# VHH binders against p53848r504to814, part 34

Target 1, 311 residues: p53848r504to814
Amino acid sequence: TYIMAIFNATPDSFSDGGEHFADIESQLNDIIKLCKDALYLHESVIIDVGGCSTRPNSIQASEEEEIRRSIPLIKAIRESTELPQDKVILSIDTYRSNVAKEAIKVGVDIINDISGGLFDSNMFAVIAENPEICYILSHTRGDISTMNRLAHYENFALGDSIQQEFVHNTDIQQLDDLKDKTVLIRNVGQEIGERYIKAIDNGVKRWQILIDPGLGFAKTWKQNLQIIRHIPILKNYSFTMNSNNSQVYVNLRNMPVLLGPSRKKFIGHITKDVDAKQRDFATGAVVASCIGFGSDMVRVHDVKNCSKSIK
Key: E = the ipSAE of ESMFold2; O = the ipSAE of OpenDDE; V2 = 0.75 times the mean of E and O plus 0.25 times the DockQ between their complexes.

## First folded at step 17 (VHH; framework vhh_ozoralizumab_d1)

Design r4 (at its last fold request DockQ between E and O 0.74; V2 from the best seeds 0.00; counts 0 for: pae E 3.8 > 2)
Fold by OpenDDE, fold request of step 22:
Structure r4 (fold): chain B 311 residues (1-311), chain A 120 residues (1-120)
Amino acid sequence: as target 1 above (311 residues)
Amino acid sequence: EVQLVESGGGLVQPGGSLRLSCAASGFTFSDYDMYWVRQAPGKGLEWVSEIYPSGGSTKYPDSVKGRFTISRDNAKNTLYLQMNSLRPEDTAVYYCVKDLVYLGSSFDPRGQGTLVTVSS
């Protein structure tokens, strides 16, 4: 299991209240500490740098501001002699293709896109042009301001275009006990599949792609919990679809899965913790569950304690 | 270089049987999911079958389920498709595919195919 450490380079960071918004030197020192904490138990660590809050209903920084906040820091991290570079993987949390381009120039390894390409039509092209880069394809609906109003999964978005669905090697129609209970995760899978197809059509390679079901994005707190429990289904989900009088078959098998439950509101709903930072203990428990249900990577704020949960 | 060579196609009467083979080379065969797909005249590609690397798990669409059987011999780097109870609608060029990205992708390695014609 890989650990992805969140580093918010924003004044209004959506989980840490802007505690990491400072000059490059100060931020780098914080990152060094994060790496040290992670590498105490892990062989490698992913540092996910964000220059723009992507939480639902958040005010979006300009592209220029996002670049100003994130790119110099990423460069500083990659050039730091105080970090074991061979053990540090760099990620940028961005849905903007231009930000992704700039990050790639300074040594980022992963593009973490919460929109799955929905927010910037050029993102897939950027990823395709850089085959050494990994891309996290996340599930969401709508945009930053509308997504949480779209948490309706009673009907399939792809509708009648879906022909057959499989969990492992079994047709979903033969799984009566699961069919009605898995509408959510299957919807998420289908929509991820749709984005996957578009990515591939734009030249992205399958081996570049990790999937994220998008906890907290166009989901209720109950739905987030259900998604976590149904990760084994997602990891073994395939379906056929009619498209322009042709058949499309998508298989999500063997796709790495990232989950980012850390300090999310759904945890707060359960523990009655209004302050995100107070959710760290419960996050540890949820992280353990994520791993138990087959997550390949977990995105967290509290690296030190979550490392213990992972192990 | 990845090479896939399909064989075993031919003319068969309705209700008849054929066994297709696919010889694979240029990659570690045992590490990949393998697929059969087909293209009928004037139609798009259709998924026919899937088999996991170990051979223990297989998938079929309803159109061929119960009639077709996919298998593999990893020691021989060969994929098979046993086709029973053939129907006219099974007439198509059949392709062996390595690690299907998604059906219809131009990036999926496949051979030249083998023609199966089911006709009385």
Scores: ipSAE 0.826, ipTM 0.918, lowest interface PAE 0.6, mean pLDDT 93
Fold by ESMFold2, look of step 18:
Structure r4 (fold): chain B 311 residues (1-311), chain A 120 residues (1-120)
Amino acid sequence: as target 1 above (311 residues)
Amino acid sequence: EVQLVESGGGLVQPGGSLRLSCAASGFTFSDYDMYWVRQAPGKGLEWVSEIYPSGGSTKYPDSVKGRFTISRDNAKNTLYLQMNSLRPEDTAVYYCVKDLVYLGSSFDPRGQGTLVTVSS
């Protein structure tokens, strides 16, 4: 299992009265410590840099501001002589294709796009032009301001186009109880599949893509728990559909999965209190559960504590 | 270099049977899911079966379920498709495939396929 460590290069990360170069050096020192903590327990570490908040209802930085916050930092990380560059994998958390282009120029390895291409129609072209770049295709609905009103998962986006769907070696039509219990994860799987089809049809290669069901994005807190428990269903989900006198077949069994449970609101609902130790224990238990249900990568804030849970 | 060589196709009457084989080399066969896909003349590709690495789990679309049986011999690096109760609509070139994630607008089969023709 890979660990992806979150690093926020948001307004809260800048010095109040310092120069931009001083801000970058302080951020780089934090990243060096983060890498050392992770590499003590792992052969490599993924650092996910974000210059724009993607929390539901958050205020979105402009594209220019996102570039200003994130690209110099990525460049500084890649130029640092204090980091074992062969063990540090860089990801940028962005849904903007122009930000992705700039990040690729300065040596990023992964584009982590919470929108799965929904927010920027040029994203797939950028990924397709760069075949060594890994792309995380995440599930959400709507936009940052509307997504939490779109958590009703009963009408599939692909509608009557779906001809068959499968979970494990069973046609879903034959298992009434399973069909009822898996509506949410099957909806998510079909919508990921739709975006995956668009990515492939735009020239993205299948080996570039990881999928993320998008915990906390257009999901209620109970739905987040259901998704985590149903990762084995998602990893064994496949379907066929008819499209323009041809068959489309998508099989999620062969796609790596990322989960990002760390510090999401639903953990607070599980604990039902504000005790910092109880919250930390619940976060660690949720990360361990993600790994136990088959997550190939986990995205976390507290790399030191969560690394213990992974091992 | 991954190689997949299909064989066993031919001309058969409706209601007849055929057994297709696929010889695999260039990878650890027993580690991978394996698939059969087919392409009817002038039509797009269609997925027709899947088998897990152990051979214990199989999947089929309704168009062939109950008539086709996928199997594998991991000691011989060979994939099979037993095709019974054949119908004219089963006429197609059949390909074996490793690691199928997406079958749609385009696809790059490694083998030349094997032609199955069902007619009286």
Scores: ipSAE 0.399, ipTM 0.789, lowest interface PAE 3.0, mean pLDDT 81
ESMFold2, look of step 17: ipSAE 0.395; ipTM 0.780
ESMFold2 (binder alone), look of step 17: mean pLDDT 80; pTM 0.819
OpenDDE, look of step 17: ipSAE 0.093; ipTM 0.590
ESMFold2 (binder alone), look of step 18: mean pLDDT 81; pTM 0.823
OpenDDE, look of step 18: ipSAE 0.550; ipTM 0.819
ESMFold2, fold request of step 22: ipSAE 0.208, 0.005, 0.300; ipTM 0.666, 0.421, 0.721
ESMFold2 (binder alone), fold request of step 22: mean pLDDT 82, 80, 81; pTM 0.833, 0.811, 0.817
OpenDDE, fold request of step 22: ipSAE 0.375, 0.789; ipTM 0.755, 0.903

Design r5 (at its last look DockQ between E and O 0.01; V2 from the best seeds 0.00; counts 0 for: pae E 15.2 > 2, placed apart)
Fold by ESMFold2, look of step 17:
Formats: C-alpha cells, structure tokens, sequence
Structure r5 (fold): chain B 311 residues (1-311), chain A 120 residues (1-120)
C-alpha cells in the first residue's frame, strides 16, 4: 500500500501552519525531512503538493498564484541531490489543466484532481497528451461552494441511463442481500465511471487512472464510513449505460483506489473532542481500516505517526 | 429545502446572558456538524463554535471559550448557543451553519440570523 503525504503550499494548511507558504528553501527542507522519515519505514513515498485550497467554500487562489506557489517547489524537489529520486513520487493537487501542464514540465508524476475533470474541461486532454502521467480521478458533486449540499444518494444521479450493474461479474439483481445496502457506493461508482469513460473518450489510457471515491467531498460522516467499508464493492464494480444512442460498458474492476481519511471530520465523531491537529493520531486507526478493506493508496498528513499505528 | 432559523437574540447589558436557538429542517440534522458564526457590523464572518453530530465534541475560539456553550438536541432538530458574561464586542448577527465535510470550515449562512446587542 502506497503512502501519499500531504504537503500544503497554501496559507490554509492547519497541520503545516503558515510558515512554508512563500519560502521555497524552507519548504524543500521540510519535504526532504518528510521523505527521509517516510523512506526509513517505506520503500517509496508520494508527496502531494497543493497550491490551492479545496475545502468547501474556501477562497480559491488564482491560477497564476497557484502556479507561483507550487511549480517552483516541484522543480526544487526534482532537482534536489539530497533525495533518492527513484523512490520519491511527486503529485500535484490541482483541478486546473494549465497548472497540471506546468507541473508536468517540471517533473511531476501524478495529477491529483479532486473534481475528476468536472472543474476544467481541458484536464483530460492534458493527461492524454502525457501518457506517462498518472491521473487520480476523484468523485465530487457540484463545485467548491455547493458540494456539501449534494450528499443525497438515495436516487441514482444517472437515472435510467444505467442499464445493468455487476459486482464480481454477477448482475446486482441476483444479489438481493447487497442491493439495498450498497446504493451509496454504487452511486459513487456510476458517477466515477461516467467521468472515467469521458476521460477514455478524450484519449486518457486506463493504465493512467487511479480512482478516489472522495471522502469528505459531498458526503456526510456516516457516508464516509460506509464508503470505506464498501471499497471491495467499488473494486469489483462494473455497469452498462446508454451514451449517444449506444450502450457503453464501464469496468472499474481492479482499478487502483486512493482513500484520503486523514483529518476528516468523521474521525472526530469517532474519537470525541479532538481538533484538526489532534486528528492525526485517530487517523491511524481509520487508515488501518482503509487498508484492510482494500485501499491501494492512502493520503495522510502525518506519515510517521500513521505508519507506526498501522505497522 | 434546507432551512436554518435563528432566534433568541436581543438587547442585554454587559455581563448578561442569552440563549440562541436554531431550528433546522430539510436535512437529517443528526448527520451534520453544526456551527455558530457571527458578523459584527461592517465586519466579516467570525467562527464562534462547532459541535459534532453526537454532541460529544465542542470547540471554541479563545475569544469566547469559557463563556459560550454550544449544544444540540437531535430529537428536536435544534442547535443552541448559551452565551454568558456577554461583552460589548459580542454584538453581532449570529448565524447557525451546517457543514458536510472535514476538509475545512467554510461558512454558508442560510438564515436571516439573530441580532445580539450588548450595550449599557
């Protein structure tokens, strides 16, 4: 299981404070220490750099400011002689295609897009033009300002366009025990699947894509817990839908899955009376559950403490 | 449709107390974090308190800690703010807010708010 460490190059990071915002050398030194600590415990590490907040209703940095915050840092990490470059994988947390394009020029490996292409229609073209780039296709609904009001999953958003659904290649209609219990994860799977097919239609290759059900994006705390428990369903899910007067088969089986449970509010409900900084200790228990249910990658704030509680 | 209706504001002298209420409808109240925020005249929104769905965890900024107590009654779909030892700087319109995610506290006041005026 891969560990993705969050590094916030914005003023809104609570776990990182504000000290790292505009000082590339200080940020690089922090990243070098993070990587060395992680590589003591793990064979490799993924660093996820974010230059713009994706918190609900947060003020969005301009594209120019996001580039200014993130691109020089990525370049500095890639050029560092203090890091084993073959063990350090770089991800940029962005939903903007021009930011992704600039990050690719300076050596990023992964584009982590919380919108799954919803926020920038040019994103898939950028990924398709760069076959060696991995793309994390994440589930959300609406936009930054509206997503938290869209957590109603009792009806399937794609409606009658969905023709058949399969879990482990078995029609869900033959699996009465699972049908009513899995409405949430199947809804998420269908919406991811629609974005996945749009990515494929734009030239993105299946081997470039990791999927992320988007813990905390358009989900209640109970829904986050249900998603974690139903990762095996998502990893074995496929369906057919009508698109452009044709039937399309969407196969999510065995797609790599990322979960980002770190400092999510549902951890606070479980552990009672913790603030955002204290949630890192509770996150370790939730991360262990994510791995146990089949997550291929976990996104965390505190790699060292989470690794100790899992290891 | 989501509705949040604040009440209980009024005029009080410094050192006084007020209890604010927020009646919630149009969503499953017990599933959501709830917040109180306030807006002083001509100022931006300020976070005042947070309570988790169970009611077991509460948080406050230093400016109100020890004086304000947030609580909720999930059976009645109601959020409360007990404000004690009120000061003139507590004068503001108070709003209740819901939030779906852990990723951060961004605030969307949906109601009209309730005015609290603290003056001698």
Amino acid sequence: as target 1 above (311 residues)
Amino acid sequence: EVQLVESGGGLVQPGGSLRLSCAASGFTFSDYDMYWVRQAPGKGLEWVSEIYPSGGSTKYPDSVKGRFTISRDNAKNTLYLQMNSLRPEDTAVYYCVKDLTYLGSTFDPRGQGTLVTVSS
Scores: ipSAE 0.000, ipTM 0.187, lowest interface PAE 15.2, mean pLDDT 78
Fold by OpenDDE, look of step 17:
Structure r5 (fold): chain B 311 residues (1-311), chain A 120 residues (1-120)
Amino acid sequence: as target 1 above (311 residues)
Amino acid sequence: EVQLVESGGGLVQPGGSLRLSCAASGFTFSDYDMYWVRQAPGKGLEWVSEIYPSGGSTKYPDSVKGRFTISRDNAKNTLYLQMNSLRPEDTAVYYCVKDLTYLGSTFDPRGQGTLVTVSS
């Protein structure tokens, strides 16, 4: 299991006029400490740098601001002699193709896109042009302001778009109980599949893609828990569908899965913790569950404690 | 180099049977899902069957379910497709595929294919 450490680049680190070297240095020191904590137990660590908050209903920074916040820092990390570079994998949390492009230039390894390409139609082209880059394809609906209102998942009638569904080698239609209980994860899988097809059609390769079911994005707190429990289903899910005038078969089997439960509101609903920072202990438990259910990668804030949970 | 070589196609009457084979080389055959796909004249590619690495799990579309059986011999690096109760609509070039990204787009690798013609 891989650990992805969340690092949010704060506005205070940069001015409108350019880079604050002192701030970058401070952030780099924090990242060095974070890496040290992670590498104490792990062979490698993923650092996910975000220059823009992607939480539901969050105010979105401009593209320019996001670039100012993230790109110099990523460059600094990649050029740092204080980090074991061979053990540090760099990721950028962005849904913007231009930001992704700039990050790639300075040595990012992963593009973590919470929108699965929905928010920027050029993202897949950027990924396709860089076959060495990994792309995390996340599930969401709507946009940053509307997604939480789009948490309704329904059974669908076969023949409209979906022709057949399989979990492992079993047709879902043969298992009524399973069908009824797995509507959410199957819908998520289908929608991920749709984005996957779009990515492939734009030249992205299957081996570039990791899947994130999008905990906290267009899901209720109960649905997030259900998704975690149904990761084994997602990892064995395939389906046929009509696309335009052609049939497509999508197989999500054995695709790497990322879960990012860290400090999410759904944990707060369970523990009654309003403050996100107070959710770290519970996050550790959830991380353990995520791994138990087959997550290949976990995205967390508290790397030190979650590393223990992973081991 | 990854190579897939299909064989066993031919002309058969409706209701007849054929057994296709695919010889695989250049990769660890036993580690991969394998697929049969087909392309009928004037039509796009159609998924025909899937088999898991161990051979214990198989999947079929409704169009061939109950009539076709996919199997594999990992010791021989060979994939098979037993086709029974063949119909004219089964006429197509059949391909063995290692990496099925999704039906209708990219397949890597795929062989030259073998033609199956079902006609009275």
Scores: ipSAE 0.169, ipTM 0.632, lowest interface PAE 1.9, mean pLDDT 89
ESMFold2 (binder alone), look of step 17: mean pLDDT 81; pTM 0.823

Design r6 (at its last look DockQ between E and O 0.01; V2 from the best seeds 0.00; counts 0 for: pae E 12.2 > 2, placed apart)
Fold by ESMFold2, look of step 17:
Structure r6 (fold): chain B 311 residues (1-311), chain A 120 residues (1-120)
Amino acid sequence: as target 1 above (311 residues)
Amino acid sequence: EVQLVESGGGLVQPGGSLRLSCAASGFTFSDYDMYWVRQAPGKGLEWVSEIYPSGGSTKYPDSVKGRFTISRDNAKNTLYLQMNSLRPEDTAVYYCVKDLTYLGPSFDPRGQGTLVTVSS
């Protein structure tokens, strides 16, 4: 399982503490330390750099400010002689195609798009033009300002265009009685599948895509738990739909899955107000659960402690 | 269905105190982090406090730390903000906000808010 380490280059102090985002040299030193800690336990590490907050209802930096915050840092990481460049994979957390384009120019490997192309219709074209780039297609609904109100999930997300759906056999003990309890993950799978087909239609290759069910984007905390528990369903989900006057088979099996469960506040609610030290332990337990349910990549804030939990 | 009703605002002199209340309904109040956010005239929303479900953990930005105290009464489904040593810069409409995603403060207020005016 791959570790994606979050590095927030935004002025929002809730996740980074504010001491890193104005000084490239300090940020680079922190990233070198993160990489060293991760590479002690893993063959490679993924660093996910974000220059604009994607938290629901957060204030959005301008495109120019996002570029200013993130692109020089990515370039500095790639130019560092203190990092084994063949073992450090760079991701940029952006929903803006122009930011993605600039990041690709300076050597990013992954575009991590929480919107799955919903926020910027040019994103798929940028990815398609760069077949060496990996694209994380994430689920959300609406936009940053509206997604909190769109966490109601019913029957078929895509209406009459869904012809059939399948959840292939798994050995998960809970599946037999989960039909009504799987509405959420099946809706997420359908919406991801629709965005996936649009990406393919725009020339993105299937091998470029990882899927992310989008913990915390248009989901309540209880729904986040359902998604984590139901990853085996998502990984075995397929369906047929009508698209462009043809029947299309959408198969999410064998697509790598990313989960980002490591939000201290989210874990704190699950564990009911435990101390910060106890939350670090609980975060590790949740990360281990994500891996146990089949996540291929885990996006975390605390790489060192979460890496220990992965073992 | 989620309803948040703010009250307790008013006109107060610099250095004075106010206690804001927020009556919550339509959800299990005790399960959720709660926030106060404010909007000064002509400005965007600003986060001013956060409290965990049990009331045991609170957080404040530097602009209000030491002067504002967030609290909650889970039996009454009510959130409070005690505002001391008020300054003219604290003049704003104050909203209570439920943390839906547990990713940080939400800028999606549901109520009308309560106006606090700090003026001599």
Scores: ipSAE 0.000, ipTM 0.278, lowest interface PAE 12.2, mean pLDDT 76
Fold by OpenDDE, look of step 17:
Structure r6 (fold): chain B 311 residues (1-311), chain A 120 residues (1-120)
Amino acid sequence: as target 1 above (311 residues)
Amino acid sequence: EVQLVESGGGLVQPGGSLRLSCAASGFTFSDYDMYWVRQAPGKGLEWVSEIYPSGGSTKYPDSVKGRFTISRDNAKNTLYLQMNSLRPEDTAVYYCVKDLTYLGPSFDPRGQGTLVTVSS
């Protein structure tokens, strides 16, 4: 299991006029410490740098501001002699193709896109042009301001958009019996599949793609828990659909899965913790569950404690 | 280098049977899902069958379910497709495929395939 450490580049780190060197150094020191904590137990660590908050209903920074916040820092990380570079994988949390492009220039390895390409139609082209880059394809609906209102998942009739669906080592009758209980994860799988098709059709290679079911994005707190429990279904899910008068087959089996439960509101709903920072202990438990249900990668804030949960 | 060589195709009458084979090399055959896909004249590629590494699970589209049976011999690195009750609409070039994650218009099976013609 891989650990992805969340690092949010704050507005205070940069001025309107460009790079604030002192702030970059401070952030780099924090990242060095974070890497040290992770590499104490792990062979490698993923650092996911975000220059813009992507929480539901969050105010979105401009593209220029996002670049200013994230790109100099990523460059600093990649050029740092204090980090074991061969053990540090860099990721950028962005849904903007231009930000992704700039990040790639300075040595990012992963593009973590919460929108699965929905928010920027050029994202897949950027990924396709860089075959060495990994792309995390996340599930969401709507946009940053509307997604949480789009958490209604309904049963579908076969023969419409979806012709057939399959779950590994599950017979059809059993799947039918579980139809109502698994409609969420199947819908998520289908919608991920649709984005997957779009990515592939735009030249992205299958080995570039990781899947994220999008905990906290267009899901209720109960649905997030259900998704975690149904990861084995997602990892073994395939379906056929008609597209442009042709049949397409999508198989999500053996696709690596990322889960990012860290400090999410659904944990707060369970533990009654209003402050996200108070959710670290519970996050550790959830991380353990994520791994138990087959997550290949976990995205977390508390790397030190979550590393223990992973081991 | 991964190699998949299909065989067993031919001309058969409606209601007849054929057994296709695929010889695999260049990878650990027993570790991978295997698939049959087909391409009819003037049509796109269609998924026909899936078998998991152990051979314990198989999947079929409704178009061939009950008529076709996929199997594998991991000791021989060979994939099979038993086709019974063949219909004219089953006429196609059949391909053996490894690691099928997406089958769409841009898919390239990279094999020669084997032609199956069902005609009276």
Scores: ipSAE 0.523, ipTM 0.816, lowest interface PAE 1.0, mean pLDDT 91
ESMFold2 (binder alone), look of step 17: mean pLDDT 80; pTM 0.811

## First folded at step 18 (VHH; framework vhh_ozoralizumab_d1)

Design t1 (at its last look DockQ between E and O 0.61; V2 from the best seeds 0.00; counts 0 for: pae E 16.2 > 2)
Fold by OpenDDE, look of step 18:
Structure t1 (fold): chain B 311 residues (1-311), chain A 120 residues (1-120)
Amino acid sequence: as target 1 above (311 residues)
Amino acid sequence: EVQLVESGGGLVQPGGSLRLSCAASGFTFSDYDMYWVRQAPGKGLEWVSEIYPSGGNTKYPDSVKGRFTISRDNAKNTLYLQMNSLRPEDTAVYYCVKDLVYLGSSFDPRGQGTLVTVSS
């Protein structure tokens, strides 16, 4: 299991070049500490740098601001002699293709896109042009402001176009009880699959793609828990559909899965912790569950403690 | 380099049988899901069968279920498709495919294919 450390880059003070460098140095020191904590127990660590908040209903920074916040820091991380570079994997949390391009230039390894390509039509092209880059394809609906209103899931996310569904090697029609209970995860799988199709059609390679069912994005707190429990189903889910007078087959089997439960509201709902910072202990427990249910990667804030949960 | 070489195609009458083979090289065959797909003239690719690395799990679309059987010999790096009760609509070029995530893309690793013609 891989650990992905969340690092939110703070806005640079609009002041002169010198203040910018000071901020980068401070952030780099924090990242060095984070890496040290993670690498104490793990062979590698993923640092996920975000220059723009992607939380539901969050105010979105401009593209320019996002670049200013994230790209110099990523460059500094990659060039740092204080980090074991061979053990540090860099990720950028962005749904913007131009930000992704700039990040790739300075040495990012992973593009973490919460939108699954929905928010920027050029994202897949950027990924396709860089075959060495990994792309996390996340599930969501709507946009940053509307996604939480879109938590209704039907039997078929893609409607009548779905022909057959399989869990493991069994047609879902032969699994009556399971079929009724897995509408959500199958729906998520289908929509992820639809994005897969578009990614592949744009030249993205299968080995570049990781999937994220998108905890906290267009899901209720109960649905988030259900998704975690149904990760084994997602990892063994495939389906056929008719598209453009052709049959397409999507198989999600053996695709790496990322879960990011860290400090999420659904945890707060359960523990009655209103403050996200108070949710770290419970997050550790949820992380353990995520791994137990087959998550290949976990995205967390509290790297020190969650690394223990993973180990 | 991944290489897949299909064979066993030919002309057969409706109701007849054929057995296709695919010789695989350039990768650890036993570690990958394998697939048969087909493309009829003027049509897109169609999924025909899937088999897991161990060979214990197989999947079929309704169009071929009960008639086709996929199998593999990992020791020989060979994939098989036994086709029984063949129909004219089964006429297509059949391809062996490695580790399919999405069928419908030109990026899928597959061989040159073998033509199966079902005609009276």
Scores: ipSAE 0.456, ipTM 0.786, lowest interface PAE 1.0, mean pLDDT 91
Fold by ESMFold2, look of step 18:
Structure t1 (fold): chain B 311 residues (1-311), chain A 120 residues (1-120)
Amino acid sequence: as target 1 above (311 residues)
Amino acid sequence: EVQLVESGGGLVQPGGSLRLSCAASGFTFSDYDMYWVRQAPGKGLEWVSEIYPSGGNTKYPDSVKGRFTISRDNAKNTLYLQMNSLRPEDTAVYYCVKDLVYLGSSFDPRGQGTLVTVSS
């Protein structure tokens, strides 16, 4: 299982020195320490740099501000002689295609898009133009301001377009007891699959794509727990849908899966303490569950403590 | 070069049976999922079956389930489709496909296909 370490690229808000890269040295030193901690326990580490908040209802930084926060840092990391570049994989957490373009120019390896292409229609074209770039296709509904109101998964979003569904090569209709238990993860899988097909139609290759069911994005706390339990279903899911007088077959079998449970508020519903530090300890138990259900990558804040759960 | 050569089609009466074959070369056949798709006259491609590399995990749409059986012989690099209880609606050119996930991205079948005509 790979560890993806979260790094918020926060500019020095009180820097009056006139440098456009204020605080880059401090951020790079933090990254070096984070990498050393991870590489003590792992053969590689993925650093996920974010310049814009994606929490529900958060205020979004402008595109220019996001670029200013994240791109110089990515460049500094790639240019550092103090990091083993063959062991450090860089990801940028962005839903904006122009930010992704800039990050690619300075050596990012992964575009982590929480919107799965929903927020920027040009994203798939950018990924397709860069076949060595990995793309994390994440599930959400609506936008940052509306997603909490869209967690109704009782009716399948693709309706009549869906023709047949399979889990482990078995038609879901033959598994009536499983059918009722898996409505949520299958709905998520269908929406991921529809966006996956759009990515493929835009020239993105299957080997570029890692899927993320989007814990905490358009989902209730109970739904997040069910998604974690049903990762094996998602990893063995396929379906057909109607498109332009023909069937489109979507096969999610064995696609790599990312889960990001760290510090999400649903952990507070599992525990009686909402303190961020204590959520970090509870996160370790949730991470172990994610790995046990088959997550290929976990996105965490506390690299050192969560690494024990991965090993 | 990847080559897929379909054979075994022909004219058959409703209720009859046919066995299609696909000879594969130019890649490690035993490492790949394999598919059958079909195209009826004037219509788009329709997925018909999938089989995993080991030969054990098979999938079918409702339109053919119970009547069609996909199989493979990895030693002979050959994919098969046994079609029973054929109906006029099964009339189509049948193609074997190495990677069906690209079908909707204008990823075309590699072979000429084999024509199956079901007519009384």
Scores: ipSAE 0.000, ipTM 0.236, lowest interface PAE 16.2, mean pLDDT 78
ESMFold2 (binder alone), look of step 18: mean pLDDT 81; pTM 0.826

